# Designs tried in a protein design chat: VHH binders against RCC1 domain-containing protein 1 (RCCD1). Part 5

Target 1, 376 residues: RCC1 domain-containing protein 1 (RCCD1), of Homo sapiens (Human) (a6ned2)
Amino acid sequence: MAEERPGAWFGFGFCGFGQELGSGRGRQVHSPSPLRAGVDICRVSASWSYTAFVTRGGRLELSGSASGAAGRCKDAWASEGLLAVLRAGPGPEALLQVWAAESALRGEPLWAQNVVPEAEGEDDPAGEAQAGRLPLLPCARAYVSPRAPFYRPLAPELRARQLELGAEHALLLDAAGQVFSWGGGRHGQLGHGTLEAELEPRLLEALQGLVMAEVAAGGWHSVCVSETGDIYIWGWNESGQLALPTRNLAEDGETVAREATELNEDGSQVKRTGGAEDGAPAPFIAVQPFPALLDLPMGSDAVKASCGSRHTAVVTRTGELYTWGWGKYGQLGHEDTTSLDRPRRVEYFVDKQLQVKAVTCGPWNTYVYAVEKGKS

## First folded at step 11 (VHH; from f1 with S108T)

Design h1
Fold by OpenDDE, look of step 12:
Structure h1 (fold): chain B 376 residues (1-376), chain A 125 residues (1-125)
Amino acid sequence: as target 1 above (376 residues)
Amino acid sequence: EVQLVESGGGLVQPGGSLRLSCAASGFTFSSYAMSWVRQAPGKGLEWIGRIYTSGSTSYNPSLKSLVTISRDNSKNTLYLQMNSLRAEDTATYYCAREEYTDILTGYTSYGMDVWGQGTTVTVSS
């Protein structure tokens, strides 16, 4: 059993409420910063104004607009108004609790249910039975919604393995690696080629025949990663969150380029005529209603993905982190506040000889788990 | 420096009215939608309402009858008029600048990037 090298969590992006454990209030973090040293965090779930941290020891700690702590926690999922907590029971049963985020885990939960973990089917040799992570309930027959009703049943036939919630839509990955989506579709985030809403889970036909390993849902965009490491992305691209050309960034680049007109000593404006050859203006994409294949630089394979409100993060098989989209608050981790419509590697982890293992995006921030690269 | 400063909070009797102000500085106030948010003791953030750059308003349905939001761009000031106040309205009230508004839906899920320090309203007999 290769001794799991001790890792650490890093956070960067918007921290106006003190969402990052140990970062203090009112700071924007434009580069990855280690979270509170000595805390063995196993789960991070970030809402806009607060973050839930679960330790391996079963402690839940809230940081940001919501405060509080609880013991015997296995998992937590945070939204602005609602906090779902999976707690260990006295026996094999788990207790799912739904709290008002403002309650600081005091008083009585809004809702609670005993959940019996499905017996780990003997046959999955990869013992990490990824027990469905919240918001998917352990029984995979329901999920927690941030909007009433908070309990949402799922058809057993879906055989849900993973569920991710965007602002107005849901993505479900089933046991066979098929992807379903439902909810609002105005931004193309459902991936069915239409802008119409779907009330019920609908299979993404465009991905038929492919086996997906992971799904991620942002504000109004969606991502899935295939078992082969391919990235499929669709939905809204106003900030380049699909890594497709966007008009908004092109206009900002022209404005910055205009300001960077170095006045020569003689007062003459060096018009850097960047020879834009007469090529047809690269079509800007505002909405991509079908899954588009996205290639990472150097043909890297993706293994993990997460989405914020308008940014995307992907972890490669080699342990590199790529981010793109909206970067105004430093949530891309490039030591600046620039938005990107192309994948950019976060150099911090490379420079520090860290291997990224996991990524979780909040709406305006990013959390990363990384381990030290073994000295070959 | 971008700053929001709330004022006008205090003690008010049930059934009373109160007008809060939010002074904005360090940015082009007229170019941003603005929101009011409150937080009652021990409770979470509750969105009250929004005023757009156009002057149009949107309110929390639960509070719509009790609140009016307005703005004076010449003074860089946001206002919250509250009427018929109840004990349940005791809270710290915050004004917030909205960075992003969904142009398609008009809804902002994660748009409030700048907040004031808040002004406390206590409704008590």
Scores: ipSAE 0.029, ipTM 0.457, lowest interface PAE 4.0, mean pLDDT 86
Fold by ESMFold2, look of step 12:
Structure h1 (fold): chain B 376 residues (1-376), chain A 125 residues (1-125)
Amino acid sequence: as target 1 above (376 residues)
Amino acid sequence: EVQLVESGGGLVQPGGSLRLSCAASGFTFSSYAMSWVRQAPGKGLEWIGRIYTSGSTSYNPSLKSLVTISRDNSKNTLYLQMNSLRAEDTATYYCAREEYTDILTGYTSYGMDVWGQGTTVTVSS
């Protein structure tokens, strides 16, 4: 078909350090805006103050508090203090580099190591290359950390397929669809029903018997998506990032659990926290330390998720984008700065006849890949 | 309510020095890392530096020799000392709260959720 077009990346949310998010004016963008016309971006990795873009031609470009460009880049992963870069070299092995963010791509990296290519990619009989997105290395036997030692081995028995680092924790998805977590747990982000930290990967027993296809880690919250399209979410909910009732949003008028105001017979107001049929105060959920099932509107199936510091984004099987959580920088994409404790569709893509294919959140912004609907 | 209030800005001659203050209220100040950020007229934000809960600091390398960040947890106050000021240091200066630590990967800033109103520093044009 001669009518099909390449996709485009869109950005919204915080851009105060000059990160490219659409038009790039001011400190924040409230509505999805195209990033760059004609640039074939295949990876976006965003930190608080800068964003790394990798093109399919292997060019890495930085935007925001860090600037610069490099070639032969296969992948990049940005944190505020460190930039990890996977580069192609002459020969079969790739080069993993770790750069100080303030001087990224200039001079010498802080650390570098040759890494072997993914064995599944060489034997590609029916398997797809799914184990090589940073911070997980292509071999799936290690990941890159922004803290030394930068190369972190993983037990081969884990058979890692995906790994995501949140602010204080890690999530690992294995080849069988099981989920492991470790790191800080004081906000329930590990999903084990306690607030204890875990120094080593620990299986989420509450998800046993389910096959997960995607994980995402945020500031203090966690998300996974099952192969059947169900969303499980846990951790901190102070800003509504779990799409569960939050006390803080009750005062903003968007919460699921709202204060009820009753009028007396004389028209004066009586203030009560309502919602329960037995007259009990409506429950607010500050922390959810067990995975909770989250339904999208109209029973939509999820296929991808990404988390920022205090917000969550999900892509549905039909190409819709839902966002929720803290929105004060416009990172929810609803043309305002309203925070939400419920999923809300980003109408821009529906209005433009676009199908969302991927989402990646920085801590306080959101990047989205979308394509025009195919003709028939 | 969580609040940050900067003070100490004003007009200063080139080569002079100035100390900015940021009064914090409505949260446990000693439990948070804090940052200073500035914005020159017509420019984007520029991160100046951070002070951790331990009292350790990290600075923008371009500004490291010109600034010193300190905190007084007993007064819930953050400070920015600036020396040898130049016309290019004319900006609005903000204090901001950072929230995250990272037991797994070391401390990494995840951004700032609370900002002060800013205090304006003008170095004589």
Scores: ipSAE 0.581, ipTM 0.821, lowest interface PAE 1.8, mean pLDDT 83

## First folded at step 12 (VHH; from c1 with Y101T)

Design i2
Fold by ESMFold2, look of step 14:
Structure i2 (fold): chain B 376 residues (1-376), chain A 124 residues (1-124)
Amino acid sequence: as target 1 above (376 residues)
Amino acid sequence: EVQLVESGGGLVQPGGSLRLSCAASGFTFSSYAMSWVRQAPGKGLEWIGRIYTSGSTSYNPSLKSLVTISRDNSKNTLYLQMNSLRAEDTATYYCAREGYTDSSGYSDYGMDVWGQGTTVTVSS
């Protein structure tokens, strides 16, 4: 049985509405807790008050403010008001359903559509990550919106590989590893060097010449990971979610923060606190409207990223998990409620000799898939 | 020192009405969306509703006909009016500050400051 390494999901952070984060049933879990022993969970999608779990057997279960179940489910995507579900049909078609989250899958969906995966895109060796993965459906030529119209086309020539939706914006990774963004831009989350909104997908020119492998979108921030393991991050930083210096985490005495109109080399705003004793003020970055390169401790290479409303999580090539940002619900997994503007390794997995393989953040919690370090 | 202090709870007869208050201090109250949340004995939290910086409100659909949220920015005070109370409304009621909301009124539903709560008992 040396060739089998069973994995488990772990959860931490906010669970006050009764959503399941392992055996902890309080409002918050500050250290990773294993989920549902014996259940083969393949997809986790979490919102503020509930979490959707999909098993490999096709069962969808809701935990938290909504509790319900459904069969024949291939995928789910949860937001606070909207639950999208992809269900298997009797033929090559799948059924995309959009439910009011509070309905808990009872009654009739708000909207339903039979969808046919694109035959060329589905079988294309161009390296598609996962066919039928929400919100990118059904063949990367359409996506699900949390507002009507729920099924929205993407330009066919875009050849989307991955799509991530933040609170007010979208990030799209194409087949060539280019990144596009659109939506609200007031917090710099589009990465174009301005705070202007974009109505249609716009290429991130600052990343041209680089091949990106992953994108992640949070409340008002954005992350991508290059094929070589570099992290680029941009958007809002008032909670330290970019791992850039933030005013909210300054610990020195009662000093008055003063904003300055300085810009870094990448066009981000620099804000400074007033010094207590004719010393130079420390620079703080409230908004970073261009992609900024982020180094992990010890120079580790990133392979996966996920974002909550105000926190960021990254998995390294060697199976470590780093988290940073707002941590007051324990969603950083450090056995405390400390917020961070620097990456910190989640020691639980190292202490348990576990390798992290996947991370999925809800707005205020974190779910992690990990396996035992191998016997050969 | 950021604080939220609820008041106005107590024993109430079925069918009665009650207004809860939440006094805020230590932050710019008018810059934040605010929520009311309750927890019945033995149950998880139940979100009641939100009031944005604009004064617009959003409610839990199951409670929308029974509650009204308002704010007075000049007094740094949040209010919850409840009508036609039932035994099932017995709970501890919490005032909560949501995370930063911009001038458009966006809120991420997260709550970064909680009060200690005030208890409402509906019986007798």
Scores: ipSAE 0.503, ipTM 0.787, lowest interface PAE 2.1, mean pLDDT 81
Fold by OpenDDE, look of step 14:
Structure i2 (fold): chain B 376 residues (1-376), chain A 124 residues (1-124)
Amino acid sequence: as target 1 above (376 residues)
Amino acid sequence: EVQLVESGGGLVQPGGSLRLSCAASGFTFSSYAMSWVRQAPGKGLEWIGRIYTSGSTSYNPSLKSLVTISRDNSKNTLYLQMNSLRAEDTATYYCAREGYTDSSGYSDYGMDVWGQGTTVTVSS
């Protein structure tokens, strides 16, 4: 068993409420910053104004607009209005608690239910039954919704493995690697080629025949990663969050490119007459209602993905982090506040010889788990 | 242009009250949940409370007893009233628009528009 090298969590982006443990830092963190030293964090769930941290020891700690701590916690899921906490019971049963975020872990929960983990079916030798992560319940027959009713049943036939919630939509990955989506579709985030809402889980037909390993849902965009490392992305692209050309960034780039008029030493404005070769203006994509294949630089394979409100983060098989989309608060980790419509590698982890293992995005921030690269 | 403008700040005596207004323009005010946030000197942001499109409110538990948030959609104005002020309530107060609000008034993706803030100083 390769001794899992001790890793650390890093955070960057919006931290105006103190969402990052120990950051002590201002409203914005533009470069990855290690979280509070000595905390063995195993789970991070970020809302806009607060973050839930779960330790390996089962301690939940909230940082930001919501504060508090609890013990015997297995998992937590944070939304702006609601905190879901999975707590260990006295027996094999877990207790799901739903709290109002503003009063989280104080007084009585809004709702609570005992959850029985589905007995590990004997037959899956690959016993890493990745117990569904919140908001998916361990039994995979329901999920927690931030909106009432808080308990949402799932059809058993879906065999849910992973569930991610966007602003108005849900993505479900089943045990076979199929992707389902439902909810609001006005931004193309459902991936069915329409802008219509789906009330029930609908299979993404465009991905049929492919096996997906992971799904991620942002505000109004969706991502899935195949077992082969391919990235499929669809939905809203106003900030370049699909890594497709967007009008908003083209206009900003032209303004920056206009300012980067290299004043020659002699003060003459070299009008780079960039020969407008008559190339048809590259089409700007505002909405991508079908899954589009996205290539990372150098043909890197993706293994993990997470989405914020308007940004996307992907971890490669080699342990590199790529981010793109909205960067106003430094949530892309490039030491600036620029938005990107192309994947850019976060150099911090490379420079520090860190291998990224996990990424989780809040709406305006990003958290990353990384380990030191083994000295070959 | 989307804009929020806070007003009503100033000097208040301990035990006094503040009444702040936030004028909204450039967007359909009634379609958005709104929040008040404050920042004391040298401190981080503190969420005060939110009012949904329905008119329902949510407050910071630490401030709930002292705070009332209201809105007048006909005037595109958000209000904050806070009573029994202490020196610790000295801060710049900001109104903010919730970037996403669903039909139920739920918001989860942050405050995308902020005012410039109005400063309240509580001093004897």
Scores: ipSAE 0.494, ipTM 0.795, lowest interface PAE 1.3, mean pLDDT 87
Fold by ESMFold2, look of step 15:
Structure i2 (fold): chain B 376 residues (1-376), chain A 124 residues (1-124)
Amino acid sequence: as target 1 above (376 residues)
Amino acid sequence: EVQLVESGGGLVQPGGSLRLSCAASGFTFSSYAMSWVRQAPGKGLEWIGRIYTSGSTSYNPSLKSLVTISRDNSKNTLYLQMNSLRAEDTATYYCAREGYTDSSGYSDYGMDVWGQGTTVTVSS
């Protein structure tokens, strides 16, 4: 019958601790580099100093400042201080382990607990296909936090499908395609039109009536993608990570002048800089506290998103990869260290006739799964 | 222009001590958290520790007993004191400016300025 198209993982951006992004030389890689060929990686989870790789056969391997390997791994989630690992147990339950990153996989974990599956009578024929990844637990009744208490219950009424953690906030996508946020809000990353923190999940009312398919959380910014391929983005923009105008775009030669900060009609902050040809201050946006619709070049539809600390990556329905934001480590994948406040396609994959299928960002690097284009 | 310049490296005997300095210029030093990072020959970087604007410190646990980070904001200078040096401490030592840390001490490790480094060799 039809041949399965071969796929590979690629990496780019910061790798100064010896993280595998390709050859592993130097502090950073500016263009996509293939990871070890032939390895069936199904999860990449990256922090600043190390990356966790999980294979479909259940092998976990750490690269960078942390090293080691383990078996029977179903999933892993890396933060700079903590590694969460979901392992198969002897029975139907899974074992959730939380490790201090500096001693990950050596000795005893900081914390461990068996996870009991959803009670009998679950009537969801697509449930296995809808299971989230860490930090959301398979039962969707809790998530893993990088700060104690590590096990955080979720109200069953939320019906979580996906959960992503930024530096100070959380985004939750429910089964109906609604988005909730909570945590710190001082960069507008909660999307409620204020900079106030929220202790409990709060619905993004600005997105009501829309069905979201994906969420992504960066350091202090947030992204979601609708079922129809529209991108909504909010939060911090000092590095252009929202693809909105920023004054910190130093490599474009723009003139910068000091002016008072003020808010737009939608509640976003506007800072004005000199340098416009007509003498009027050029507007820029430091914080966007409400979801903003973002158009990709050529009107492309988005299907997946991932965020690093100050950059954003999006995969389109046709398998293109767009990146923007802070790029000084090369994590945008454009063969340079230019930061961008607008989406740019990563040409490497187009040039190699590859379709991008998945993206996952560490704080300062980007990992991409791509397959060869098939014949029509 | 924003600059970080390390000094104080050199040859030292095992068991010895050394203090490295990092002179900062071109920015408001007291407004930034600062880190030390090292790289042994042929190996990857190793984060040593951070000092916050408050003067509080956070260290790599494997190095915590061997190093002390301090700062003098009046001199725009960051320091790394190292004691009981071993051959494995042979490395190039870098200072770096951290672009952001939150009030809880979280850093995104966006080190936007790096020095060129100073080399420490621990050998008999």
Scores: ipSAE 0.501, ipTM 0.780, lowest interface PAE 2.0, mean pLDDT 84

Design i2
Fold by OpenDDE, look of step 15:
Structure i2 (fold): chain B 376 residues (1-376), chain A 124 residues (1-124)
Amino acid sequence: as target 1 above (376 residues)
Amino acid sequence: EVQLVESGGGLVQPGGSLRLSCAASGFTFSSYAMSWVRQAPGKGLEWIGRIYTSGSTSYNPSLKSLVTISRDNSKNTLYLQMNSLRAEDTATYYCAREGYTDSSGYSDYGMDVWGQGTTVTVSS
C-alpha cells in the first residue's frame, strides 16, 4: 500500500465573507494558499459565500457567511440557500439533513431522512466503494436539490455513480461511464445540440461509445473527462470557461493592448497601426451546445475536473492544475484577476514541488488538495 | 451601463432607525434578486438579506429582527429599513444584484454587480 503522502488543502479566489482560503487577508486570494495546518480535511464544498469542510474524523465546519460545526458527518454539500449534510447513524444507516444555509447546524433541519447505503455488491473487487458524493445520495437512487422538493428520485436504471449540479442543470455519470443531463438548456449546458430544456435525464448521444470517468458542472457549462484523459466541454462561454475564444475577453485584451501604447522615449504615442490583415475575425463562441474536445497544453491527460460558476479547473495525470475562465476574484490561481479563454497551468504547485490530487471549485473560488512530490 | 447607487447613510443615534435606498439602472431591475451586504471597519462582509423577484425575502438570522428589505420595481429601487440601531451596526452598506436569477426568482451564484456603498455610523 503506497504510504499516502501527507497532503494539504489550498484555496484561492473569493473570500469576502471570511471563507477559509488560507492565510490570505482581504476579499480575495489570487494565489494558492494553504489552509490551516493540522486539519485532516477530506471533503470541501463551497458556495459563493461560505465553505463546508468535512474532516476524516467526521467534523463538519462552516466558514464564511454561514458558521457552525457538527460531528459524525460523512459528507456535506453547500449551496447558497441550502446545506446538505450526511451524518453517520447509530447503525449502518446514514442520516441526511438539509439545512437552511443561514441557520445551518442551529436548531432543527428543514428536512431529514434516513438513507441506507447500497450494499457494496461483492463483485467489484476494485470498487473502492466511492461512497456517493453529495448531492448524490449513498443509495444512488436520489439526489439533493437546492430547490424544493429537496429530495429528487433517480431511476434505478441510471445506475448513478456521480452527479453534479449546475445552476439549472444536472449531469449524471453512470456506472458504465455514460453521461446524462437534464434541466435548463438555454445556454447549451445539456450537450444535446439544442437550447431546449430536458425534464428527464437524457443520454448524451455525442459521447456514445466513449467511457467517461468524471463529470463536472458549472453555472451554465459542463465538463467530462474520459478514462483516456480526454476533456469534453460544452455550454456557455461568456467568460472563456470552455477554453474557447470569447468576445468579452478579446475586447478586454484590445483595450489593454491599446493602453499599452508604447510611449516612445520621446513621449510620442506610436499608434502601431497594426495592419489588420483582413483575417476573418476568429469566430467567437458564446454557446457550445455539443461536447467539444479540449486539448491541454503538451497533450496532457486529465484525470479530474471541477467547475465554478464561470471557471474550470482540471488536474492532469502528472498532478498539474490547469484553470481557465472567469478570474475576477483570483479563482484561477495565477496571481492576478485576469480571465482566460485558454488553459493555463497554475505554477504555484509546480514551483512548490507539489502534486495536485484533487480540485473542488466553488462558484467564485477554488480548493485544491496536493501532496509533496516524492523524491525520486 | 449597469449601475447601483446606495443612499440614505449617515450618523444615527443608538436606538434610531434608518432607511437606505439603492437605485438601479442599466438593467431590468424586476428580473433580478437583490441583496444587502455590509462591511464594518476592519471586518469582512456580512450578508444582511435578500429579496427575490417574487418579493419574498430571506434574512441573516442575526439581523432578521432589525431589518426589512423591500423593493419598488416601478422605481427600480431597493430599500433597507433598519431599526433599533446599535454601535455594532456601524458599517458601509452595499446593495448588490444577484446575477443569474432563475424564473422562480432563485439565485445561487452570488452578486455580480455592487454599488459603491453608503456609510452608516451609529454613535451617541
Scores: ipSAE 0.424, ipTM 0.754, lowest interface PAE 1.3, mean pLDDT 87

